# Designs tried in a protein design chat: VHH binders against q9p7j3. Part 73

Target 1, 174 residues: q9p7j3
Amino acid sequence: MILPLFPETQVHVFVYENVSNCAAIHEQLISQNPIYDYAFLDAATILYKKQVYSAIIRALEDRRDEQMKTKTIHSEVILSLSPKTEISSAFRQFSMTKKSKNIVVVKIDSKLTEEEEFERLDKLVEGNRVEFSDEELQKLIDFKVLKKNYKLDPSTLENPLASILSSIALRGYS
Key: E = the ipSAE of ESMFold2; O = the ipSAE of OpenDDE; V2 = 0.75 times the mean of E and O plus 0.25 times the DockQ between their complexes.

## First folded at step 4 (VHH)

Design n4 (framework vhh_5c3l_4)
Fold by ESMFold2-Fast, scan of step 4:
Structure n4 (fold): chain B 174 residues (1-174), chain A 118 residues (1-118)
Amino acid sequence: as target 1 above (174 residues)
Amino acid sequence: QVQLQESGGGLVQPGGSLRLSCAASGFTFEYYAMSWVRQAPGKGLEVVSDITWEGGSTTYADSVKGRFTISRDNAKNTLYLQMNSLKPEDTAVYYCAKIRYGSLHDYRGPGTQVTVSS
């Protein structure tokens, strides 16, 4: 993927549906196992590819500017999805939980090709891979969760993309 | 600025050997998988061989399996292609290419000409 301000940064995004081992993955994340150094997102919170890309770009900007609020670039991606700068709230809103069923996985600064990351993640995630596309994401979204996370009203919910992207870009300021 | 510079091409007889090199700069070479790609006169691009970022896994097109060997030296930021038992149909411009992810290339060198002829 080519990012306007970060053309040399390696980024991979993967989507898994019907994941049966989220509780096991969650335990590995809590123990900070370095094998699991990815951003594991609940797919119920992600409606668009651009939503994920916007959070990645914001996280990379914060790293470039030495303004990261979290310990890793992957944690910063999770924080950057939130319209607020409160870390604990962002993780509750967007991170995979032990009860999640569908997940979006982000890897930044990978030393592996996309195919090698697929091979690695397929050993960690017990689920079905699907394409990272707006079509597939729209099958996995929970609109009630999306509305709450971005404070969408009925008029905004008809076309939420601009509101979501604005919330990510203006995190902490409005 | 990403730069890839191939060398080692030339004229060789059928059954002969050549070793191509690609000097890489402007990016963290050890982080990226790399390819050798070729284009024969009047034909499209063919991916000849791929190598993972650590060199632990390689793939080859059926047309070159058993004859060509891809390798890399990450300390020298250099990619290699050892070509043995060359055939006239191997005549092509050979390009070093950076893999962005999967099989997608985002940078390619200017190429080096390999001609296999008696």
Scores: ipSAE 0.000, ipTM 0.107, lowest interface PAE 17.1, mean pLDDT 82

Design n5 (framework vhh_7n9e_1)
Fold by ESMFold2-Fast, scan of step 4:
Structure n5 (fold): chain B 174 residues (1-174), chain A 118 residues (1-118)
Amino acid sequence: as target 1 above (174 residues)
Amino acid sequence: DVQLVESGGGLVQAGGSLRLSCAASGFTFSYYAMYWGRQAPGKGREWVSGISWDSGYTAYASSVKGRFTISRDNAKNTLYLQMNNLKPEDTALYYCATLRFGEYSDYWGQGTQVTVSS
């Protein structure tokens, strides 16, 4: 996708359902294997495309302003999904785990084409790739997890988009 | 310098309609989500509606859903709120707001008064 604020930045987002090798992927992430330099998110935490884009934009702004709190742009995307500035908490809340079943994968600054990234990721992820769309994401979300991560009340849960985007944009503000 | 200027408020009878506008300047309007909020006399600030930067997604408070429509014109740097079937409980100062990614605070306009007679 092309971001108007960051026209030189290549962004690819992929969604996989029914992933059977999350434990193996998680092991690679812990070992910091450079082949797995992506943001691997648990799809149970993502309700909207705009939620992911907002976190990407926040991470890119933090990189531009030399305000990144993590070591990589992909880790910064994961942190940016959280309403808190605590790195470990953000990873526990949004990053994929050994028990994840559905994942959202973000690649920033790829030197590969979108088709080449599809081919590469399809070899790393043992699951079914689906369209990155709100319709597909809404099939994979866990509302209990979403409510906990963003501190949503029942009334806010009826209209969560603005609250979620506010939480992402206002991370770390008093 | 960031400026948000609301207009379109006024006095209207219950069941009537108003269209609010918010003229934005001093930032790249098309890159940011925009919001409408309101504050009634003696009450705190209440979120009313929000719209994504590309108009792909909108959200509404339960109290206004089905009656209000948020929209934006990125070429004109303008946010709108179409308010239909107004009720006395909609009486409030209406203001627009934006969240600027990577910045320390929201920016709020001064507001436009909406008064709905029973």
Scores: ipSAE 0.000, ipTM 0.126, lowest interface PAE 17.0, mean pLDDT 81

Design n6 (framework vhh_7n9e_1)
Fold by ESMFold2-Fast, scan of step 4:
Formats: structure tokens, C-alpha cells, sequence
Structure n6 (fold): chain B 174 residues (1-174), chain A 118 residues (1-118)
């Protein structure tokens, strides 16, 4: 997918449900295996496509501005989902864990086509791929997790989109 | 040429209220996210509240939730922050900001000082 404000940057987003090998993937991420250079998100934390795109845009802005706080653009996406600029907290809140069942995977700056990246990921992830759509994401979300991560009250839970996007965009000043 | 001009700050006693305004010009105000930030003496800037372009959705920092209300009047190109039940820890320079993404930077105003006496 091409972002309007970053047309030179290739972005691919994949969604997998019923993933059986999250523990194995998590071990590869901890070891910093270059083959796993993606943002692996717990789908329990993602409600909207715009939520993911907002985090990607923020990470790309921070990279352009030489203000990244993490080592890779993919870890910067994970950080950018958090309303706080605190790395360990962001990873606890949004990154996949050994216990995750459904995941959202982001790839930025791939030299591969979307089809090639997809085939590569299907070899790494043992689960069922579904469409990256608000409808599919809403089947995988955990509203208790969403509420905790963005500190939402009952009134904002009924229409959380703007609150989530504001939190991502306005997480801090530098 | 984008300009943001804040007003409405001042001295107020704890428990009091102030209404801040931000007059925006040089862009189509109704199409952009806006937010308020603040900087307390000796501290970095802190996000306070944000509002969607339509005004239909808002978000607040936990420290001000229930006490502050952000709103906008797109016909007047003006952003507002209604601050109730002010506390001494709310003392800060308050800025409005135009949220930008991609190739653009956030644009902040010069700020309006709010001082809350104990």
C-alpha cells in the first residue's frame, strides 16, 4: 500500500488468526533474527486500519526527522501505537507475546513485492490469513485490552476512533 | 502562511475556571486535527487534549479528564479549551497546535500563560 504523504515508502499489512507458533516467533524476535524484521502486533490491541496507518505514519515522520527512539522502523511502529513514548511499556502493550493467538504484521521498505512478502510470511506464521479490514480486526479485538492501553472511559469506548488516533498522534512533545 | 494565536490565559485561584481560545489562519481549519499542549516551569511539553476535524470526537490526558473540555468552531476557525476546577499543578504555558502528518511538522502557537494560585 502507498501512503499519500510517503509515496516512496512501500507498506504491507497482514492479519493472521489462530496462530499456533507465536512462542517460536517471539523467540526469533528476542534474538533479533533479521528474517523476522517486521512489526508483530497482538491483534487484541488493534481495532481499526486507521490505527495501524497512524502508527506507521508517526514512525515514518520520526525516521524522516532523525528522532526514532528504537533501532528499526518496525520497532518504531510498535512504539508509535502507544500514547506514551516509553519503549518497554509500548512493547508490553502492543507487541505479540508467546500467548498471542491473532497477530497483525507490518512490513515497511520491503524490496520484495507484496506477493513475495506474503509467501515469505506464510512460511514464518502458522495461522490463517484474513483480510486487513476493520470488519476482520473487530472480530479479533479485546476491548478490555484496548481500554487499558488507551485509558478509555465508557463514553469513549462507544466511539473510540478519534481518541485512539489523537493518542497516537499526540503521544508526546520533543 | 499558517498562524495560531492563543488567548485567554491569566491568573486564577485554585478551583477557578478559564477559557482559552486559539485563532487559526492560513489553512482550511475544518480539515485538520487540533490539540492543546502545555509546558510547566522546568518541564517538557505535555499533551493535554485533542479534537477531530469535525469536532465530533475528543481525547484528554488523564490529569485533566473531567475538568477540561476541548471544542472547536469551524465557522470561526477557533479552537477552545474550557478549564474548570483548576489546580496549582495546571500552571503552565498553554499552546494550541495544528496536527500534521507525513512531510509536514506540527505547528504550535506562541502560547498563553495560565497561573493557578494555591
Amino acid sequence: as target 1 above (174 residues)
Amino acid sequence: DVQLVESGGGLVQAGGSLRLSCAASGYTFSEYWMYWGRQAPGKGREWVSGIYPSGGSTAYASSVKGRFTISRDNAKNTLYLQMNNLKPEDTALYYCAKFLSGYERDIWGQGTQVTVSS
Scores: ipSAE 0.000, ipTM 0.123, lowest interface PAE 16.7, mean pLDDT 82

Design n7 (framework vhh_7yz9_2)
Fold by ESMFold2-Fast, scan of step 4:
Structure n7 (fold): chain B 174 residues (1-174), chain A 117 residues (1-117)
Amino acid sequence: as target 1 above (174 residues)
Amino acid sequence: QWQLVESGGGLVQAGGSLRLSCTASGFIFSYYAMGWYRQTAGNEREWVAFIYWGGETTYADSVKGRFTISRDNAKNTVYLQMNSLKPEDTAVYYCAARFLGSYEDYWGQGTPVTVSS
């Protein structure tokens, strides 16, 4: 995917369901294994493609402006999903855990083609790859988790997309 | 490469109408909130109207009831219908685009509108 505001930046997003090795992946992330340099998100927290793209754009803007709060662009994507600028809270809310079953994986600035990233990730993730689409994401979302993470009320739950995107864009101002 | 191209400006008499258009190319239009700002000589740009990805609209108090913003996603175009124009509406009008997760606006080159009394 090419982002119009960042046309030189390669972005790949992958979705896996029924992942059986999340505990093993989580251990590799803790040990900072460079092979696992991706943003591994819990699919229970992601409702729309636009939600992921919004976080990616926010992270890229923060990198451009030399205002990143985390060490990598991938950890900055995770932070950018959160309405707050507190790192540990954002990771607790959006990162995959040892108990995750479905995940969204983001790669930015890959030196590999999308097909090569597919082949690499299929070796690292023991699960079923599905299309990155709103239809597939809506099968994996946990609305209780979504409501908690974005503080959605019955009035905002009627159209959660606008509220979620505004929360991501206005992070640090409210 | 992305681009915003404004059109429809010109000279009009007070009480008249103009329709401004802004066509976006090189980006996924549905991911952007679109709007209009205006600027008079010696002053900073002021917002006029915005239309968000969900279709919600906002208007500056000075134009409420006279101006209408709309978008056509199939044509990648945003419009500003300006009715009951006043000499005070004379300005250069700028099309603006804001990506869904962005806190920054991108601007077109502007189109001048002159309202004679």
Scores: ipSAE 0.000, ipTM 0.202, lowest interface PAE 14.0, mean pLDDT 83

Design n8 (framework vhh_7yz9_2)
Fold by ESMFold2-Fast, scan of step 4:
Structure n8 (fold): chain B 174 residues (1-174), chain A 118 residues (1-118)
Amino acid sequence: as target 1 above (174 residues)
Amino acid sequence: QWQLVESGGGLVQAGGSLRLSCTASGSTFEIYWMGWYRQTAGNEREWVAFITYGGSTTYADSVKGRFTISRDNAKNTVYLQMNSLKPEDTAVYYCAAIYRGLESFDYWGQGTPVTVSS
């Protein structure tokens, strides 16, 4: 994927369902193993492709402007999904946990092709790869989690896209 | 209820300047990336400039150093200041608004023609 504002930045997004080794992946993330340098998101928190893209764009803007609040672009993507700027809260809300079953994986600035990243991730993730599409994401979302993370009321929950994108885009611009 | 209205186009001599404006009717303007595109008859639209809500900008190589994009969120307006205009800048200029997601452009203006005479 090429982003018009960031045309030199390679972005790959992968979705896995029925992942059996989330606990093992989580251990590698806390040990900061460089092989696992990706943003590992709990798919229960992601409803739309645009939600992920908006977080990526916000993270890339913050990196360009030297305003990143975290140490890596991938952790900045996780932070950027949150409507708040509190790092620990964002990670609790959106990062995969050892109990996660379905995950969304983002890679920015890959030195590998998309196909090579697929092959690498398929070795790290014990699950079924599915298409990164709104249709597939809507099968994996937990609406209770989504409602809590974005503080959605019943009226916005009916069509939450605009509210979610607004929360991501306007983080810190109160 | 949400629409983009461009203004400021017209005829100008080579070396001259024009300022295009694009005003959004409706709400939530501030969460959109705003951009300018241009199209010559028989060709696809080409990107000219983008600006984020926070004011970060990027430009196509063909206009870099000559054009400046800016926005006024209080007025729901984005601007394109075009300096040192060349005959090859002759085109219909379109304002676009996108929801941070680059797969689709959510709103387009009707276009405003710019003609640069030699």
Scores: ipSAE 0.000, ipTM 0.192, lowest interface PAE 14.8, mean pLDDT 82

Design n9 (framework vhh_6qgx_2)
Fold by ESMFold2-Fast, scan of step 4:
Structure n9 (fold): chain B 174 residues (1-174), chain A 121 residues (1-121)
Amino acid sequence: as target 1 above (174 residues)
Amino acid sequence: QVQLVESGGGLVQAGGSLRLSCAASGRTFEYYAMAWFRRAPGKEREFVAAIYWSGGDTFYTDSVKGRFTISRDHAKNTVSLQMNSLRPEDTAVYYCAAGFRLYESSQYDYWGQGTRVTVSA
């Protein structure tokens, strides 16, 4: 993945469907096991690739500007998906839960190649890898959850992408 | 405002063909799934076919695979359903819809008024 404003930052995004061990992964995240240092998102909340990229860019901007609200860049990605700066709400709305079935996994500052990260994640995640594409994401989205999280109404549904991206970029100001 | 308008329905004999068209106005639905659903009298709406506008991926219910083809025309902002080898059980009102989930009708936010297809034995 190439980010124009952060060309030296290695970013990888992975999508898994039909994940059977979300409860086990969730326990590892609560215990802060370093091997699980990724942003684990519920795919029910992600509609577009640009949604994920915008959250990553916002998190990297906050890190660059020493304005992070959370302890890790990966938790900052989760926060950055939310329209408002409220950590507990953002995690409740966007992070993977023990009941999740499909997940989006983000890795920032990887020392591994994308293929090496796949091999590592395949040992941690019991599910099927799919392409990180708008088409695959739209098979996994829960549109009612998305509408609730971003407060989409009939006027914003004309272009939900623009509304979502604006919400992410203008968090706390819109 | 945003509208989906269907056309092309009618009466045909079993084994015949019809082409349904859906014209979208007010937006392009490029990042939406565009779908055809149908409803026979006394039945719930059922999924027939869907296409992702941007990717061209197509999806069909088993009963129409190989007989129906969904396609899009970006220049005309239209989605079409070519129906071949029609059967009496294909008789229904056909609806064009735009949404994000392929198979679940409750996840579609935009609907046309429907066009009636009658297939006689």
Scores: ipSAE 0.000, ipTM 0.228, lowest interface PAE 12.8, mean pLDDT 82

## First folded at step 7 (VHH)

Design p1 (framework vhh_5c3l_4)
Fold by ESMFold2-Fast, scan of step 7:
Structure p1 (fold): chain B 174 residues (1-174), chain A 120 residues (1-120)
Amino acid sequence: as target 1 above (174 residues)
Amino acid sequence: QVQLQESGGGLVQPGGSLRLSCAASGFTFDEYAMSWVRQAPGKGLEVVSDISWSGGRTTYADSVKGRFTISRDNAKNTLYLQMNSLKPEDTAVYYCATHSKYGFPDRDLRGPGTQVTVSS
């Protein structure tokens, strides 16, 4: 995908359902194995494609402006999904865990083609790839998790898009 | 491999000040965001403050905002917490923690902690 504000930045987003090896992936992330330099998100936290793209844009803006809070662009994407800039809470809210079943994987600035990244990820992730689409994401979301992460009231839960995007855009601002 | 050692805790009267230090070794300190977290008796862990890898961006819990200042010296591999206008509610063990480069949740507090007691 090509982002209008960052036309030279290549972005790949992959969605996997029924992942059986999240504990093994988690172990590699704990050891900080550079092969796993991706943003591994729990799909229970992602409702819309625009949610992911908004976080990517915010992370790229912070990198451009030399204001990244974290050292890698992928961890900055995870931080950028959170409505506040507290690193520990953002990672707990949005990152994959040992118990995750469905994941969203983001790669920015890949040296590989999309096909090569897919082949690489298919070897790392034991699950079924599905299309990165609002329809597929809506099958994987946990609305209880979404409500908690974005502090949504029952009145906004039926159409939360604007609230979520506003929270991402305003992260770090009171 | 990774080692974090906190120091500077102690007994202080309400309204007093303390400066905590965390000496880091065994990793490339300037590549990691850091935080101070605390645990009061009978309570859970509370994130007090965090700081970017460069030192350019910080956040604070509402309970300490305006009273505490986090900073780091990457040349000395040291993290600091300046605590002013201390209150009895600040009594806790204070821990130094690192954050993952790849965005997974903090696994463990890496330092053994330093006790801060605010009492008259």
Scores: ipSAE 0.627, ipTM 0.824, lowest interface PAE 1.5, mean pLDDT 87

Design p10 (framework vhh_5c3l_4; at its last look DockQ between E and O 0.73; V2 from the best seeds 0.00; counts 0 for: pae E 5.2 > 2)
Fold by OpenDDE, look of step 8:
Order: sequence, then C-alpha cells, then structure tokens
Structure p10 (fold): chain B 174 residues (1-174), chain A 120 residues (1-120)
Amino acid sequence: as target 1 above (174 residues)
Amino acid sequence: QVQLQESGGGLVQPGGSLRLSCAASGFTFDDYAMSWVRQAPGKGLEVVSDISWSGGRTTYADSVKGRFTISRDNAKNTLYLQMNSLKPEDTAVYYCATHNKYGFPDRDLRGPGTQVTVSS
C-alpha cells in the first residue's frame, strides 16, 4: 500500500486473531530482535482502518520533520495512536501485550510485496490472518478499552471516528 | 545487564533548585528514549518528563512545565533533570526509566531512585 502523501514509503497492515504466541513475540520485542521490527498493536484497541492510517501518517510526518520521539518508525506509530504524550502511556494503551489474543501488525518501509511480507510475518505470528477491514476490526475491539483510551463519552460516541482522529492529530497541542 | 543509577536529590526549600542525574549502563543509550518518573508518599508513579532518543524532543507533565528541564548526554550515557522553582508537592522519590528502540518500557527496571524533599 502506498500513501498519497508519502509515495516513496510502502506500508503493509495485517490483522491476526487467536494468536497463541504473543508472549513470545513480546519477548522478542523486549530483546529488540530486528526481525520483529513491526508495530504490534493490540486489536482490542483498534476500531477503524483510518485510526491505524492516521497514526501511520502522524508517525511519518514526525519522521519527515525529524521530530520522532522514539527511535523507530514503528514505535512512533504506536505512540501516535495515543492522545497522550507519554511513551509509557501510549504503549500501555495500544501495544500488544503478553496477554493479547488479537493483533494488528504494521510494517513501514517494506521492500516486499504484501504477499511476501505476509509470508515473512507468518513465520513470526502463530494465529489466523483476517482481512484488514472495519468489519473485522469491530469484531475484535474492546469498547471499554477504546472508551478509556480516547476518553469517549456519550456525546463523542455518536461519531467515535472523528474523536479518535482528532485525538491522534492534535496530540501534543493541548 | 541494564543498569540505572539516579543521583542529585536532597532537601531544599520551596523555590529552590536541584539537578538530578541518571547514569545508564548495559545498553545502547542512544537507542532509548528516556523518562523521569516520580512517586510521592501514598501516590502512584507519575511520569514527570520524557525525552527522545536523540534529545531533540521533550515533553513534560503539566505540573512541572516551565520549571523542569529534561536533557541527556548520549556521549556520557547520562540523563538529567533540572528542577527549578521547586514546590512541596514535588516531594517524591525520582526514578529514571527507559524505553528501548522499539519503544517498550522496561517497567521492572529502575534505579534505586533519589529522594527529593521540598520543605520550609
């Protein structure tokens, strides 16, 4: 996938359900294994494709402007999902944990086709790939977690996407 | 083995200043974003400030904005916190915390901390 504003950057997004080895993946991320250089998100925190794309775009903008807070573009994507500025908060809110069962995986700057990248990632993730769509994401979401992460209330729940995108876009401006 | 050691704490009067340091070892320092966190008596951990891996970007809790400055010297593997205009509510044990290059915090790894007490 190519983003219009970043035509030289190839992005791939994958969704896995019923992942059995999140704890093992987490350990690899803690040990900073380079073959795990992806953004591993807890699917329970993701409601929309546009939420993910918005975070990716924000991260890419930060990189372009040499304003990345974290070292890698993938960690910056995780940070960018959060309305909060604290790194620890963002990761607590959105990153895959040892206990996660469903995950969204983002790859930026891929030199591979989507299929090739999937084959590579499939060796790392023990789960079932599902379509990256709002329909599938809505099956995996935990609304309690979502509401907490973005401080959604009855008024903003009427259009949660707008609220989420605003939170991502305006992070650090309040 | 990752190691962190905080220093520079002490007793100061309100309006006073302190400079905290955190000596880091056992990992590639410039791959890690760093944080100062604090724990006041009877309260949970609070993030005071974050600094990017390069030092080019900083963020602060609202309670310390304009008074505290986080910085780092990657050549010396050291994190700093300049605290000015200290208030009694700043009294806490201060810890430095790490975020590896993939952004993951090592929640279990803090130094022993350094006590900051602001009192008249």
Scores: ipSAE 0.754, ipTM 0.874, lowest interface PAE 0.6, mean pLDDT 94
Fold by ESMFold2, look of step 8:
Structure p10 (fold): chain B 174 residues (1-174), chain A 120 residues (1-120)
Amino acid sequence: as target 1 above (174 residues)
Amino acid sequence: QVQLQESGGGLVQPGGSLRLSCAASGFTFDDYAMSWVRQAPGKGLEVVSDISWSGGRTTYADSVKGRFTISRDNAKNTLYLQMNSLKPEDTAVYYCATHNKYGFPDRDLRGPGTQVTVSS
């Protein structure tokens, strides 16, 4: 998919449920294996497609403006999901861990079609692909985690999108 | 072997200054964002400051804004923390830490730490 603000940048997003090999993927990320250069997110932290796209846009804006804090665009996406600028907190809160069961996987600057990228990723992830949609994400979210990560009051949990997106957009301006 | 070694801690009076250094070896230093974290006696870890891989972007905890300055010298594989206007509440063990360039939470490399004590 092509984001309007970044027309030359191809992005793919995949969602996997019931992933059995997050510990093995984590080992490859520790080893800095470049085949695994994706953003691996814990799906328990993601409620909306726009949440992911907003983080991608923020990361791409920071790259364009030479303001990235992290070395790769994929780790910058993870940072950009956080309402805070602190790197360790963002990674702890949003990254896939060895214990994750469902994941969202982002590839930025793909030179492949969605189907070609999926074929590559499917060899790395042992799980069931589901559609990247608000409907599927809502089945995988942990609302306790979402509330904590974005400091949501019970009154906002019904439709928290605006609060979440403003947290992403306003990061670093306070 | 991958190593981080902090130095520059010590005893200082309130209002004084210290400069901490962290020497890094065994990895490509400028691939990593870096942090200073501290642990006060009987308290949990607090992230004091972060710095981007290039050194161009920095973040500070509210408790140290305006008093502490993080910097790095990628040619010397060294991270620094300039601490001015020190207060007794800054007393802690200070650690430098790395953040893997692929963004996972479990691969933390940090040094053994250096003690900073501000006399009250």
Scores: ipSAE 0.182, ipTM 0.626, lowest interface PAE 5.2, mean pLDDT 86
Fold by ESMFold2-Fast, scan of step 7:
Structure p10 (fold): chain B 174 residues (1-174), chain A 120 residues (1-120)
Amino acid sequence: as target 1 above (174 residues)
Amino acid sequence: QVQLQESGGGLVQPGGSLRLSCAASGFTFDDYAMSWVRQAPGKGLEVVSDISWSGGRTTYADSVKGRFTISRDNAKNTLYLQMNSLKPEDTAVYYCATHNKYGFPDRDLRGPGTQVTVSS
C-alpha cells in the first residue's frame, strides 16, 4: 500500500486467522529474533483498516520527527494504537500473546515484494491468510477488548470509528 | 547484559519529596525508552512513568500526574524520578525498567528496586 503522506514508504499488512503457533511466535519476539521484525497485533483489537493505517501514519510521523518512543518502527506502530501511549500497557492491549488465535501483521520498509513477504510469513505463521478488509476484520474483533482499550460506552459501540481514530490522533498532545 | 541499579528511596512524611536515580549499564542506554514501575504491599505492578530515548516524550499514571517528573541524563546513563507532594499511597518498591527492541518488557530488564515509605 502507498500512503499519501509517505509515498516512498513500503507498507504491507497481512491478516491470519486460526493461527496455531502464537506461543512460538511470541517466544521469538521475546528472544529478539531478527527474522520476526514485524508488528504482530492481536486481531481481537482491530476493527477497521483505517485503525491500522492511522497507527502506521502516526508511527511514521514520529520517526520523521525523531520522536519515536520505542526502538523499532514496528514497535512504534503497536504503541501508536494506544490512547495513552505508555509502552507496557500498549503492548498488553494490542500486541499478540501466546493465547492469540488471529493476528494482524504489519511490515514497514520491506526490501522484499509483497509476494516475497507473504512467502516468508507463510513459513513463520501457521494459519490461514485472509484479505485485509473491514469485512474480514469484523469477523475477528472482540468487542469487549475494543471497548476496554478505547474506553467506549454503549452509545458509541454501534459506530466507533470516529472515537477510535480520535484516540489515536490525540496521542502526543498529553 | 542489561544492568539497572536504583537508589534514593527512604522514609518521608506526607507532603515530602524524594528523588530516585537509576544507573544503567550493559546496553546502549540512549537507544531505549525507560520506565519507573512500582509495587505497593499486596498489589500488582503499576507503571508510574516512562520516557523516550531522547527525553522528548513522557507519560505518567493518573495517580502521579502533576506530582512526579521523569527525566534522564544520557551522558551519565542515568534515569531520574523526582517525587513531590508524596502521599501514603505512594508507598512501594520502585523499579527502573526498560524493554527489549521489539517493545516487550521482561523481568531481566528491571533493577532490584528501592523502597519508598511515606508515613507519619
Scores: ipSAE 0.674, ipTM 0.854, lowest interface PAE 1.4, mean pLDDT 89
ESMFold2 (binder alone), look of step 8: mean pLDDT 83; pTM 0.844

Design p100 (framework vhh_5c3l_4)
Fold by ESMFold2-Fast, scan of step 7:
Structure p100 (fold): chain B 174 residues (1-174), chain A 120 residues (1-120)
Amino acid sequence: as target 1 above (174 residues)
Amino acid sequence: QVQLQESGGGLVQPGGSLRLSCAASGFTFDDYAMSWVRQAPGKGLEVVSDISWSGGRTTYADSVKGRFTISRDNAKNTLYLQMNSLKPEDTAVYYCATYSQWGYTDQDYRGPGTQVTVSS
């Protein structure tokens, strides 16, 4: 995908459901195996495509402005999903865990096409690929997790998009 | 094999100051964001402050903002917390912490902690 503000940056986003090897993937991520250099998110935390894109844009803005809090662009994407400024909380809130079942995977600066990344990820992820769409994401979300992560009250849960996007854009001010 | 060792805690009177240090080893310190986390008796963990890999960005909990300053010396693999205008409410065990650089962990890596007591 091509982002209007970052047309030279290659971005790919993938969604997998019913992943059976999250524990094995998590071990590779903890050991920082370069083959696994992606942002692996727990799909229980993601409700909209725009939520993921907003975090990617924020991370790319921070990289451009030499303001990244973390050393890698993929960890900065994970951090950028959080409305909180604390790094530890952001990682625990959004990163995949050994117990994750559905995941969203982001690749920044890929030298490969989307199709080539699918072929690579299919060798790493034991699950079913689904379309990166609001419809598919809404089947995988955990609203209790979403509510806690973005401090949503019952009045905003019916249509939380604007609140989530504002939280990502303002980070620490809302 | 991340190893973190805090020092500099002690007993201090209200309004006093302390400087905590954390010596880091077993990882490339310059590539990791760091934090100070505290736990008061009978209470949960509170993130006090964090600092980016370069030292260019810092954050503070509202409870300590304006009184505490976090800093790092990447050449010495050392993290610092300068604590001014200490209050009895600051009494806690203070831990130096780091995170998985890629953001994947169920637990932060912490040192054994250093006791800060603000009394009399």
Scores: ipSAE 0.457, ipTM 0.731, lowest interface PAE 1.7, mean pLDDT 87

Design p101 (framework vhh_5c3l_4)
Fold by ESMFold2-Fast, scan of step 7:
Structure p101 (fold): chain B 174 residues (1-174), chain A 120 residues (1-120)
Amino acid sequence: as target 1 above (174 residues)
Amino acid sequence: QVQLQESGGGLVQPGGSLRLSCAASGFTFDDYAMSWVRQAPGKGLEVVSDISWSGGRTYYADSVKGRFTISRDNAKNTLYLQMNSLKPEDTAVYYCATYSEWGYTDQDYRGPGTQVTVSS
């Protein structure tokens, strides 16, 4: 995928439902196995494609401006989903855990084509790949988790997009 | 393999100051964000401050804003917490912590802690 503000940056986003091996993946992530160098997000926290894109854009802006809080671009994407800059809470709120069932996987600066990344990830993830679309994400979201992470009230929950995007854009300044 | 060792805790009167240090070894300190986390008697863990790998960005909990300052010396592999205007409610064990570089472990590396007691 091509981002207009970052045309030289290769970005791929994948969605998997009914993943049975999250505990095994998590062990590989803790050991920093290079094969698993992606941002693994819990799909329970992601409602919109624009939510993921906004976090990616923010992370890329912070990298461009030499303002990244974390050392890797993938961890910066995870941090950038959070409405505040506290690192441990952001990781706890948005990262895949051993108990995750549905995941969103982001790859930045890929040296592989999207098809090659699909082939690689399908071997690592024991689940069903679905389209990265608002329709599919809405089947996987946990609204209680979303409400807690972005501090949404009942009126905002009816149309939370603008609030979520604003929280990501104003991270650390609100 | 990651080792973190805190020092600088002690007994201080309300309004006093302390500076905590954390010596880090066993990992590339310069590549990791660092935090100070505390646990008061009968309470849960609270992240009081964190700092980016470069030192360019910081976070402070509302309870300590304006009173505490986090800093790091990457040449010495050392993290600091300057604590001013200390209050009795700051009494806690203070831990130095770091996270998985990739963002998947919540405070998986923590030191043994240093006790801070604020009492008259």
Scores: ipSAE 0.530, ipTM 0.776, lowest interface PAE 1.8, mean pLDDT 88

